# Ledger of designs, part 48: VH-VL binders against q9umr5

Target 1, 268 residues: q9umr5
Amino acid sequence: SYKPVIVVHGLFDSSYSFRHLLEYINETHPGTVVTVLDLFDGRESLRPLWEQVQGFREAVVPIMAKAPQGVHLICYSQGGLVCRALLSVMDDHNVDSFISLSSPQMGQYGDTDYLKWLFPTSMRSNLYRICYSPWGQEFSICNYWHDPHHDDLYLNASSFLALINGERDHPNATVWRKNFLRVGHLVLIGGPDDGVITPWQSSFFGFYDANETVLEMEEQLVYLRDSFGLKTLLARGAIVRCPMAGISHTAWHSNRTLYETCIEPWLS

## First folded at step 1 (VH-VL)

Design n3f (framework fv_nofazinlimab)
Fold by ESMFold2-Fast, scan of step 1:
Structure n3f (fold): chain C 268 residues (1-268), chain A 123 residues (1-123), chain B 112 residues (1-112)
Amino acid sequence: as target 1 above (268 residues)
Amino acid sequence: QVQLVQSGAEVKKPGSSVKVSCKASGGTFSDYAISWVRQAPGQGLEYLGYIIPIYGTANYNEKFKGRVTITADKSTSTAYMELSSLRSEDTAVYYCARQSYRFGEYPKYMDVWGQGTMVTVSS
Amino acid sequence: DVVMTQSPLSLPVTLGQPASISCRSSQSLLYSDGNTYLYWFQQRPGQSPRRLIYEVSNRDSGVPDRFSGSGSGTDFTLKISRVEAEDVGVYYCMQATHWPLTFGQGTKLEIK
């Protein structure tokens, strides 16, 4: 039988977005128990990410307890960051495959319709003024705002991403790394036509340097220092990279070819 | 430009709940967050929480979490603070206050205050 | 929670003389974004609080020049260069750097 699958949605999203994903899983892995978590939907997805992590943690504990053989996580967009933190704070998770669907794992630095709706006159160059304040850090989107031109502010003010990436010291960093390393497979999915995640390589732990040149995962200090275990996972053969062109941000969970190529093989 | 107008005084029995309103006029609801602060007779100020009405995002002081709920109705430019399981110690003037923000500016906390609503908890 | 301590709690002043109120925080109010979220409010008898100073030293529109704020880290001061009759009331400092927002206990300014 197949391990249960837990799905975590993204910003301004809900369980409804995953109806096609559930159809695909049912077709290729009939009998799989799929739970799409109905927490922090719509506007509630703006709640601070640590608050979301606590709520999702409470929801996943009983599911993991009922599946001693392990579970899989499919985490979309912002949900991929929630899942990153879940794997670090849970000292006894039994996640086999963590499938990250176009999630800004190194952060976000780009003007999108989501940002225009939240901050109608904002340019990406000015969001650091709001996001790196205590008030701004009460919004999920600011928790992973990563301005490469104000990296000192990001490192000091980010209450979430800089901590889970080990970019700023935290007393729990050693335990978080140990917990994260329990994961069986880290499956990273994303692509150049996403249109929302900026840079799109953030989904693969790449990110801008101070000149807005993208440096890939292996060039990042967090990888080189093995801050939360990426280098160790890569050495184990546990990191899977699956880029795909032609897919917009809202289509990752509803594209059959993407599912068959990047997701299906990891749902044991 | 810009005024916050609160609902009238309330007298409530212990164990009941109270819902205080705060209506904004002379500005757009999208330009600010609304904080709630209380003041017991002869005492200092105590922070309850806030809401950003356009997004429905609310956060609460842990001291009141589970008893306080802050909501907003964008169509009427009105924020609400509901406090349940009332005790005599909840007798206070409850204020709403605006937290303004503008693109590219740091948050500005509590620049405009409502007139206050006296809530008395007694039999 | 961050504790805000004001001194003095009672401040009798002669009309036309200067007044000074101290506010100390149990933790630094310098946030990592470079901002210090310390505010000063005035509450006249029977009225709502009114913000005088935001972010340590910035005077609100309509607040007289005789009011000034200063300080950094954990030690902050509100000064009134020349007290007027209308300045009677309770003055509160507030921090917004750490959740939850917390206020000082208040300083009652009275004309003697």
Scores: ipSAE 0.006, ipTM 0.458, lowest interface PAE 11.7, mean pLDDT 88

Design n3g (framework fv_nofazinlimab)
Fold by ESMFold2-Fast, scan of step 1:
Structure n3g (fold): chain C 268 residues (1-268), chain A 123 residues (1-123), chain B 112 residues (1-112)
Amino acid sequence: as target 1 above (268 residues)
Amino acid sequence: QVQLVQSGAEVKKPGSSVKVSCKASGGTFSDYAISWVRQAPGQGLEYLGYIIPIYGTANYNEKFKGRVTITADKSTSTAYMELSSLRSEDTAVYYCARTGYPKYLSGSHFDYWGQGTMVTVSS
Amino acid sequence: DVVMTQSPLSLPVTLGQPASISCRSSQSLLYSDGNTYLYWFQQRPGQSPRRLIYEVSNRDSGVPDRFSGSGSGTDFTLKISRVEAEDVGVYYCMQATHWPLTFGQGTKLEIK
């Protein structure tokens, strides 16, 4: 009688990445129906995030319809941004716990091996030239690239993150906020030893200012303006922050202590 | 891996100042705050304050405000605690400890401690 | 300031027997984010304090499973299911919910 769990993977992931997570859930909540969505795997994870949102939306609708008691989402890395958008665009979602595993909620500004593979001559200081072009916005990683030294370009060019965070106006913003606020719990997980998400505090809605000093969620304009409901969620006690040191980016879904501390309590 | 190494014991006269250092290693100085706690001989623990090296922000327990100053040198990954107008009751072991920042990084609050520095104030 | 009161202050225990230490806060330690910032530390003679438990019930790496923390609001307990010789020392609770951070007065565990 546990609510179903839907898992949304990250960049270059497959369902195999979550084998340990599924084992942990089966041990602590036997009988839970867990669906790892096998969409946008491998290179397809580079598709524009709005395209991924549409595909994942089509997959989650029948699962939510079969679970009138509600469902939980576990969304890893880039997948956390997909889930942010899902909760905003779905007028009828019944998500109780949205568990975000080390997702760059305020964006990414750091070099990774995947960025070097896609853009071999890039440096984080120069990637804005590619990402904030119309061509660059056809790649998922560029949809959440947030260069703190070119914030005006980010606000103007971001086709995804600036819109979903309410940092730039959109006709649907009021409806998106209303839909997102229906979530029962927003569980944010991340930590300083992740090594990929930069700054790691992005997983908790913190981010760099123009001097690369991290400002936390409560200092962000999106929070202060309550652009998509963070301030309202925090006030009603619906935001859970569960940071853990010592966990690398690819280990969030395979660490038993993390599961028991940060995930298990939210799987009713 | 992670270590906090403090400077050696000090003997000071009443009315003078003492400056204790805490060198952070293991690559965590940039992601954490450093707190200072003291313990008088045979007594309990008392909190002095903290510094967040990334922001240059320090905050102090009101009991010590005006006498304590906590600073950080990012180039050497070293935090300092300076206590002025020393009295005999300031005789204590002074500890630095790693503190999670922001507040909700509680899993890292006081997870590593320095070895302590004995400060003796001779009257 | 939040006052943290520990009991007992002196705890003689026979080797292999269980031990229990209570910590009471003058104000609720539940923060607005739903977390309770209560910690337990062990200080062996001549050593720096070592954290055992964070956020009421979470054990640090390397801390034996015979140590457990529980409680909510203003009442908290540290339990040792079977005391071993290496457990001798002073145990402190600490709160980080309210500024300034405050410690209990300490409980001295000794083998009888």
Scores: ipSAE 0.000, ipTM 0.388, lowest interface PAE 19.2, mean pLDDT 87

Design n3h (framework fv_nofazinlimab)
Fold by ESMFold2-Fast, scan of step 1:
Structure n3h (fold): chain C 268 residues (1-268), chain A 123 residues (1-123), chain B 112 residues (1-112)
Amino acid sequence: as target 1 above (268 residues)
Amino acid sequence: QVQLVQSGAEVKKPGSSVKVSCKASGGTFSDYAISWVRQAPGQGLEYLGYIIPIYGTANYNEKFKGRVTITADKSTSTAYMELSSLRSEDTAVYYCARDYSKGYRLPSNFDYWGQGTMVTVSS
Amino acid sequence: DVVMTQSPLSLPVTLGQPASISCRSSQSLLYSDGNTYLYWFQQRPGQSPRRLIYEVSNRDSGVPDRFSGSGSGTDFTLKISRVEAEDVGVYYCMQATHWPLTFGQGTKLEIK
């Protein structure tokens, strides 16, 4: 039978957003047990990411325990970063496919309506002053703010992304890498018309250099140093890249063509 | 200077509710979480819950879930702890404390405390 | 819930002598981020608690050097190298690694 699927939502989101995704899964893989986690919904999604990781960890443990053949994760937007950390901190996870839907895996550097709502007078060039403060690190969105013009501040102040990406040293780095490498498949999904994730290549571990030129995953120090296992996974044939144009940020979980092309093949 | 100033002592009947305030000054409120702890006479400390005012979110110790509500008013830099269905066992000094959460840990610093509010529940 | 056990519960000490308080947790306090969220507080008679030590061994600004914290995993110690009269009070350990936050029973330090 089909492995259970666990869904983790994004910023200002809830389980309701995934009704179409559940319909697609039911059509192509009838009988699949799909659990959409109703944790950190709405404004609660602004809580620090490590706090969210702890809460989601407690919720996924019994689901994984009941599925000795393994589970699949589908993690949307900010939720993809939660799932990255879950795979690193859990020394007993049994995740087969980790499907990341337009998640800022190398961070975010762009003006969006979400940021304007939270910090109405801030421009992307000035947000580092807020985000890299102790106060700013209380917001999930600042946990993955990655200003390419202040990389020294990002490396020193980021309490989440710099650590899970192995960009700053951490006592648990070796164990986190070992745990992450147990994943069967890392399926990366994103595209140029997302409109929120900036640069959109962040969903594929690409990111801006100091001149705001995008360097792809294979050019990143995190890949070259194999800090958490990307180079090892790619060599194993375990990384799948599925870019698709024409899809806006809020549509990744409700587009049938995307589902059939990028998600359906990885649900066993 | 950082200060947390709490409302005055209260005497309540069993079954009623009490709402204790904690006013923050000296830059405390916008940057920090506020936690609530109680201490029955001659007893140790017991954690009730916290609020992070900038998110408007609160979490509670399961023992008090359904009876405790923690809120915050950013315009007055004041946090509130309301406890309902009071019993004689709820007689205690209730403290608010500043909590500063780094992005990857639970709010747990407790670097500054209010003076405490004695709540007496008697019939 | 994580149980925090302190010993001794009563600690009579002669002025100028060292004092040591133990705190044991029912579960490891090492969090998934590599930090250990153990704290020590002092409560003088009639006063609110005051934080002395955060994250096992870090002393707060204004706390005398005679106070030190140590430990890892489930076993932690607060030491006072030379007890002074103003140290009288109840000392509590607290963990914040596991929800809900829990405190030890308290150790009453008194001068004999």
Scores: ipSAE 0.005, ipTM 0.403, lowest interface PAE 15.6, mean pLDDT 87

Design n3i (framework fv_nofazinlimab)
Fold by ESMFold2-Fast, scan of step 1:
Structure n3i (fold): chain C 268 residues (1-268), chain A 122 residues (1-122), chain B 112 residues (1-112)
Amino acid sequence: as target 1 above (268 residues)
Amino acid sequence: QVQLVQSGAEVKKPGSSVKVSCKASGGTFSDYAISWVRQAPGQGLEYLGYIIPIYGTANYNEKFKGRVTITADKSTSTAYMELSSLRSEDTAVYYCAKSYGRTYFSPGYDYWGQGTMVTVSS
Amino acid sequence: DVVMTQSPLSLPVTLGQPASISCRSSQSLLYSDGNTYLYWFQQRPGQSPRRLIYEVSNRDSGVPDRFSGSGSGTDFTLKISRVEAEDVGVYYCMQATHWPLTFGQGTKLEIK
C-alpha cells in the first residue's frame, strides 16, 4: 500500500550505510519496497555527476514504471544533487516525496578529507584554481564546489551545479524547470552540527555571499528568479524544511529521532 | 606536454591473445584517462574502450566485451590493452590516446601513441 | 550506437581553394550538461590521428586558423578556407556524447 522508496547514496558511500534507515522504514511502514541503488559506490562516486545522473536514471526508470501510484526518493549528501538533476532531466518521473538528506544544494565551500586526498596541497581558498578547470570538472566533488569569492569562475566553469540551479543559461532550462515542478514534496533536512557540509545552510538552499555571510533561500537569485521552481514550490506549500541539531554528517541515515521527525511523515 | 609510447609490432596466431602497452610521460598519469582505438589496414577508426586510473575503472565497447581487458599500472605510468581469441579481422593498428570517458569539458584525444601493428595470421 | 555519416568520402581540391566536409549524426549530440561532444581529426599517411577541433568549434593549439568547425544537434561541418599541400590526409569526425564513441567513415582530401 505504501509507495516504493528509492535511496541514492553519497560520496564514498554504499548501500550498507542505509541498513538502519531500512529497519526504521520496515517498523513504521511495513511492506514498503525499498531499493538502495548500488551504483557509483566507493571511488566510483568521484565520477562526474552528469555521468552518475545518466546511470541512476537508467536504474530508476523500471522502478518508477512499476509504481503508477508514485515513488519516494531519499537522497543522501552528494546523492541529493544527483536526485535534483534526475527530477529535472526526466520528462516522466512520478516522484511524490524527494527527501534531501544533508545535501549541498547550493554547493560546498569547506575543507574535507576527500578534497585533501585528491588535492593535497590546496586550501578551500585556492581549490577554485583546480575545480574550475576542465580536468577538475571530471570529479563529482568539484561539480558542486562553489567558491563565494570567485562567483564569476563558478558561473562560467561549473558543468553541473550552476546549470541545474539555473545560475547559468542552458538550452533545456525551461524543460528542466517543468519536470522538477512535478515533484509532490521537497523535504530538506540538515543541521549545524553536520561538520562536512559547509555552510550547513546549503542543505536548505542558503549560501555564502562574498563576505561569507549566509543568505537564506528566499534571498538567493535562483529563488527570486524562480530559475528551477523553488519559489513556485514554496508558494504551493510543497517545500518542507526540517533542521536538526546534534547530528554529524555520517549519522543522518542512522538516527531514529531524525527519521521519526523528518522522514517518516513523508513516506505515504 | 603528454607523450604516449606504445610497444612494438606483434604477429599472432588465430585463437591467441595480444597485450599492447602504452607508457605515458609528462603530467600526472592519474590526471587523465587512456582510451584504445584500432584501425584495420585502409579502414576507419573503431573505439575499444578506456581506463581511468584514478577511479580504478575500465569500460568497453559491447562489440569487444568479453575479449578485451584494459588495465593500468600507476607505478610505471603504463596502460595495457589485452585482446583475446584473436581472429584475422583483428589485424589492425592499435592506438592509445589521452582522453576522458565522456569528455566532460575535457579536451580529450589531444595526444595519441604512435600505434602498434597487430597482425593475426595462420 | 550513434551512426556518424561523412560526406563526401573523397574530396579532390585545387590548391588555394576552399574545402568543406559534412558530418551527420543519427541522434542529437547535445549532452545534458549543455555541451556538444563532436571532434574533428586529421590523419596524414602513416601517422596517428591529430585532433583539429574539439567540442564542435574549438580549434586546437597549433592548428592553422584556416580550419574551422561549426554546427549543432545532428549536422556539423569542417571548413578549410584555403587548402594547402600539407592538408592532404583523411579527416574523421567523432562523437563522444553517446556510449560507445563512434567515428565517421573518413573523408580523403586530395590535391587535383
Scores: ipSAE 0.044, ipTM 0.641, lowest interface PAE 6.2, mean pLDDT 90
Fold by OpenDDE, second read of step 2:
Structure n3i (fold): chain C 268 residues (1-268), chain A 122 residues (1-122), chain B 112 residues (1-112)
Amino acid sequence: as target 1 above (268 residues)
Amino acid sequence: QVQLVQSGAEVKKPGSSVKVSCKASGGTFSDYAISWVRQAPGQGLEYLGYIIPIYGTANYNEKFKGRVTITADKSTSTAYMELSSLRSEDTAVYYCAKSYGRTYFSPGYDYWGQGTMVTVSS
Amino acid sequence: DVVMTQSPLSLPVTLGQPASISCRSSQSLLYSDGNTYLYWFQQRPGQSPRRLIYEVSNRDSGVPDRFSGSGSGTDFTLKISRVEAEDVGVYYCMQATHWPLTFGQGTKLEIK
């Protein structure tokens, strides 16, 4: 039998968004138990990510307990960060494939429709004033806002991304790294035509330097220092990178070709 | 001199709604949060939530989430706090507070309104 | 929520004598940015609260130097070196490190 699949949605999303993905899974892997977690839907997805991590943890623990053979995670957009954090804090997870579906794994620095909705008058260059404050960190988007021009503020004020990345020292860094390394495979999915994840390479742990030049995963300090296990995972062949062009952000979970190419192979 | 001027006292029935205004003057109605705090008669202070007027986003104490709505009108430099489904326990002086003088969004409150008494009674 | 516990709740003081108010938080108030968002407010009878101290030890403009704040982590203190008649009122500590913001119960300072 196929391992259960747990799906975590993104910002302003809900389980309904994954109706096509469910169809694809049912068709190609009949009998698979797929659970799309309806937590922090819609506007509630703006809640602090650590709060979300706790909520999702409570939801996945029973599922994992019933699946001693392991489970697969499909985590979309913001959900990918939630899942990474989840795997970092859980010392007993049994995740085989962690599929990060167009997630800002290395953070976000770009004007998007989401930002305009939440901050109608804000600009990318000024968002640091809000996001790197205690108040700003109460919004999920700010939890992974990564301003390359204000690295000091990011490193010191980011209450989520900087911590799970091990970019800021904290007492749980070693344990979190150990926990995260329990994953069988890390499948990174994204593409240049996403239009929301900025830069799109963030889905592959690439990101801007101070000159807004995009550096690859292997050039990132988090990789070089193996702060949360990326270097180790890569070394043991546990990281899969699946870039795909021609897919907009809202279509990653609803594209059959993408599913067959980047998702399905890791659901067995 | 920065001033926050709130609307007048209100008397409401249980189940109704109240909307209190807070007009800022003497400074910039910029990136600084306007928070709402209430104080029941003879009691301490309780935090309700805040709004960032320039950006139009608000956050609430979960205790009041669903009943409280905080809005702002940048054109008039006025923030509003609306509390619905009023109960007798909601009887309190409601304050708006705002900070100035920082280069980033700060949770401090340099300035307070004069308070608005809201009485909920049958 | 973070619980702020003040002591004492009632503080009778003789004019000219010092006063001290303790505030303890149920969690550390040290934020990831290195700041500690602990505030002290004064509320005189019939008036709105007035901020005296921000971020543990910084006096607001116009606040007499007889007021001082100190502390770290979970333990904080407001001191008045020489109490004056105008100091009568209720004092509150407030934390803004953790959401939601929370206040202490208040300490009522009175003149003996």
Scores: ipSAE 0.017, ipTM 0.507, lowest interface PAE 7.7, mean pLDDT 90

Design n3j (framework fv_nofazinlimab)
Fold by ESMFold2-Fast, scan of step 1:
Structure n3j (fold): chain C 268 residues (1-268), chain A 123 residues (1-123), chain B 112 residues (1-112)
Amino acid sequence: as target 1 above (268 residues)
Amino acid sequence: QVQLVQSGAEVKKPGSSVKVSCKASGGTFSDYAISWVRQAPGQGLEYLGYIIPIYGTANYNEKFKGRVTITADKSTSTAYMELSSLRSEDTAVYYCARYPSGKLYGSYTFQHWGQGTMVTVSS
Amino acid sequence: DVVMTQSPLSLPVTLGQPASISCRSSQSLLYSDGNTYLYWFQQRPGQSPRRLIYEVSNRDSGVPDRFSGSGSGTDFTLKISRVEAEDVGVYYCMQATHWPLTFGQGTKLEIK
């Protein structure tokens, strides 16, 4: 019998995007109970990430309670950040595999059609003026905007990502780290042809320095300080990196080869 | 301080395969990607593909998909380009060159080149 | 694929005179991140290409200031303010904005 799978969608997305993923799971792991959460769909995905975390938490509690052997999370794009926070704020989660599907784990610094829709005259170089305001932090996309040229503003103004990554102090940091470390496997998926997540290595906890040179996870201060447990997880053998070229941002949940290579092995 | 050193010249028969190596030194092998570019005698430059050694992921120019395979061995800091089903038109100097380990990023793209490896396809 | 067209293909120049090479792309090289990934390379006979300019106008370390790059969108120029004997070789433009990376056909600079 296979552990239940909970799916969390991304920005401007809904459960419909995962119909192919569900077909793949049914083919390889027949009988798996898959719940795609229909919360914060479409425009509602712009609500502050802490608000989304609270709503998703309420939805996952009964699912986890009914599965004493554990559950798996598959979290796409922005949804991967929601799942990061869920694993930290839940004192009693029983997640085995957390599968992060092209999620900007260290943040986003790139012009996309999504940003142009919300802020049509803004370029990546000036979006910090909006995102690092109290008003801007009421939008999910600004919660993980990480301008490498204004890192001081990011650290001071980010109400979500800087806190969950342990880049800024929080009273609950020790408890959040302890909770996150209960995860069985952290499966990181992403690739150079994504076209939306910038830098794409953000999906693997890499990110730009002030000169826009990408530093990988092991060079990040959050890893070196073990702020929320990445160094401990890596030492435990619990981090899986599964990069794949040739996959655009909207195709991660509908590519059979990716599913078979990066997702299927972690659905026990 | 990156230096790329390639393997020596090869003479191959039509229908065979060739595997060219590119050894990186002077920096951490995992800090950058490697691209492969070729140049037929008296002709211009043609892009083959790249590999990001830290992740083991590669991407290929569609023109060569199915015939080219790019791999890396982190223990020896060496990238390889293998081209199969060789034709006379594959006669060229093959270069490796530094590439960014991420999405198209400016300052690292082809900043350093190997010395080139002449591959001759002749009967 | 993006087509890169260089002009002229053959450039005979008198020593000490200026030289100019044009590069045109079949579509805009302005990427969604606000950067333009256009590069210039010099290849001397029997040598590997050497990068001169990255991202339109940035000179590499060790490249003389008589070399300059300019342009935007689809039109780019490499200028040499005063040609010296060691400048002989073939010059290539390259775009990295669109996959796959593509090169111009090359401009052969010769002393007349």
Scores: ipSAE 0.005, ipTM 0.462, lowest interface PAE 13.0, mean pLDDT 88

Design n3k (framework fv_nofazinlimab)
Fold by ESMFold2-Fast, scan of step 1:
Structure n3k (fold): chain C 268 residues (1-268), chain A 123 residues (1-123), chain B 112 residues (1-112)
Amino acid sequence: as target 1 above (268 residues)
Amino acid sequence: QVQLVQSGAEVKKPGSSVKVSCKASGGTFSDYAISWVRQAPGQGLEYLGYIIPIYGTANYNEKFKGRVTITADKSTSTAYMELSSLRSEDTAVYYCARAQYRSGFTYPGFDYWGQGTMVTVSS
Amino acid sequence: DVVMTQSPLSLPVTLGQPASISCRSSQSLLYSDGNTYLYWFQQRPGQSPRRLIYEVSNRDSGVPDRFSGSGSGTDFTLKISRVEAEDVGVYYCMQATHWPLTFGQGTKLEIK
């Protein structure tokens, strides 16, 4: 009787990361069909995000077709951006709850251990030289790199995030907005102790201005212009914000209190 | 001292596959992109694709997509280019070349080249 | 694909005289990041190509200062101020702004 749940993982991740999440769902909603998509695992998670969106789209179509009452998405970290694009490009998705689990919805700008591991000779202040090149946009992490000191380069060079956020014009923008607005609930989860997503408020559509002061979602041009429907969803009461302190980036899918507070209520 | 050393010449029949190696030395293999370029006898240069070993990601010129596969083995600092369904027009010298990677910068421009590997597709 | 057109295709030059090679692209090579990804390579007979110039005008380490690159948009030039015997070979321009990377057809420099 419970709607199926589709799980989309993050950067350098796999289905193994969600073993605790599956245990929690089984305990609170026994009989739920949970599909953790085992695509673009490990290093394949560095493939361009539009390539990942196409692959995940092919995987979710038959699951959605078998569930006329709808499905739920739980999308972790980078996976939250994949799910953002899926909701926009699919003309017939039947997603009820889209649960975005610490995803950089407005982009990433931080000197984290993850970033230094991937780009050991780079700092956040100069990564724009790599990411906003033709070569750099072939990597998923560069598709959502958002340098607040080079917004003009981000707007012109981002092949993914600037387009799905409606920050740059695209022929499909009107259709993408209409498709995205079919979602029942947009559940945003994140917190100050994540340690990877920078700024952590990116998970709630907040982001840095040119002075690295974080502006909340309601102050973003994307929201004010209602570019892909955030203002409409908020007015409809469809956006849920669930911040939680004390949770590191790799623990969002394995914290019981987080699950019970932020995820469980949205898995009808 | 940076050096790229390629495997020796190959003679192949039409319809077969060839796999050429490119071993990097002098510097960190994982910090560089390795690209593959070919040159038919008496002709110009043609780009096939690249791999970035640190990420394990490869991308291909659409002209060769489905026939070319580029891989890397970080433990031996070696990149490979495999071309399948060989035709006579695939006869060429195949080169590997690296991109320059510096702190905060990557210049996609082949700062070092291998010596080349002649692949002859004979009927 | 972006077409790169070089002229002349054959360049006979007297030792000590200047030489100039043109490269034209079918599309602007100025990328949205403000960089122009145009490169020049030299291929001596029987050898692998060697990069001379990156991003229009920057000389590689070890490249003599008699080589210079210039240009913008769709029009680019490689100049050799005084040709020496060791400069014999084929010169190629390459663009990396648009996927896939494409090369000019080459200019053969010979001593007359």
Scores: ipSAE 0.005, ipTM 0.406, lowest interface PAE 14.6, mean pLDDT 87

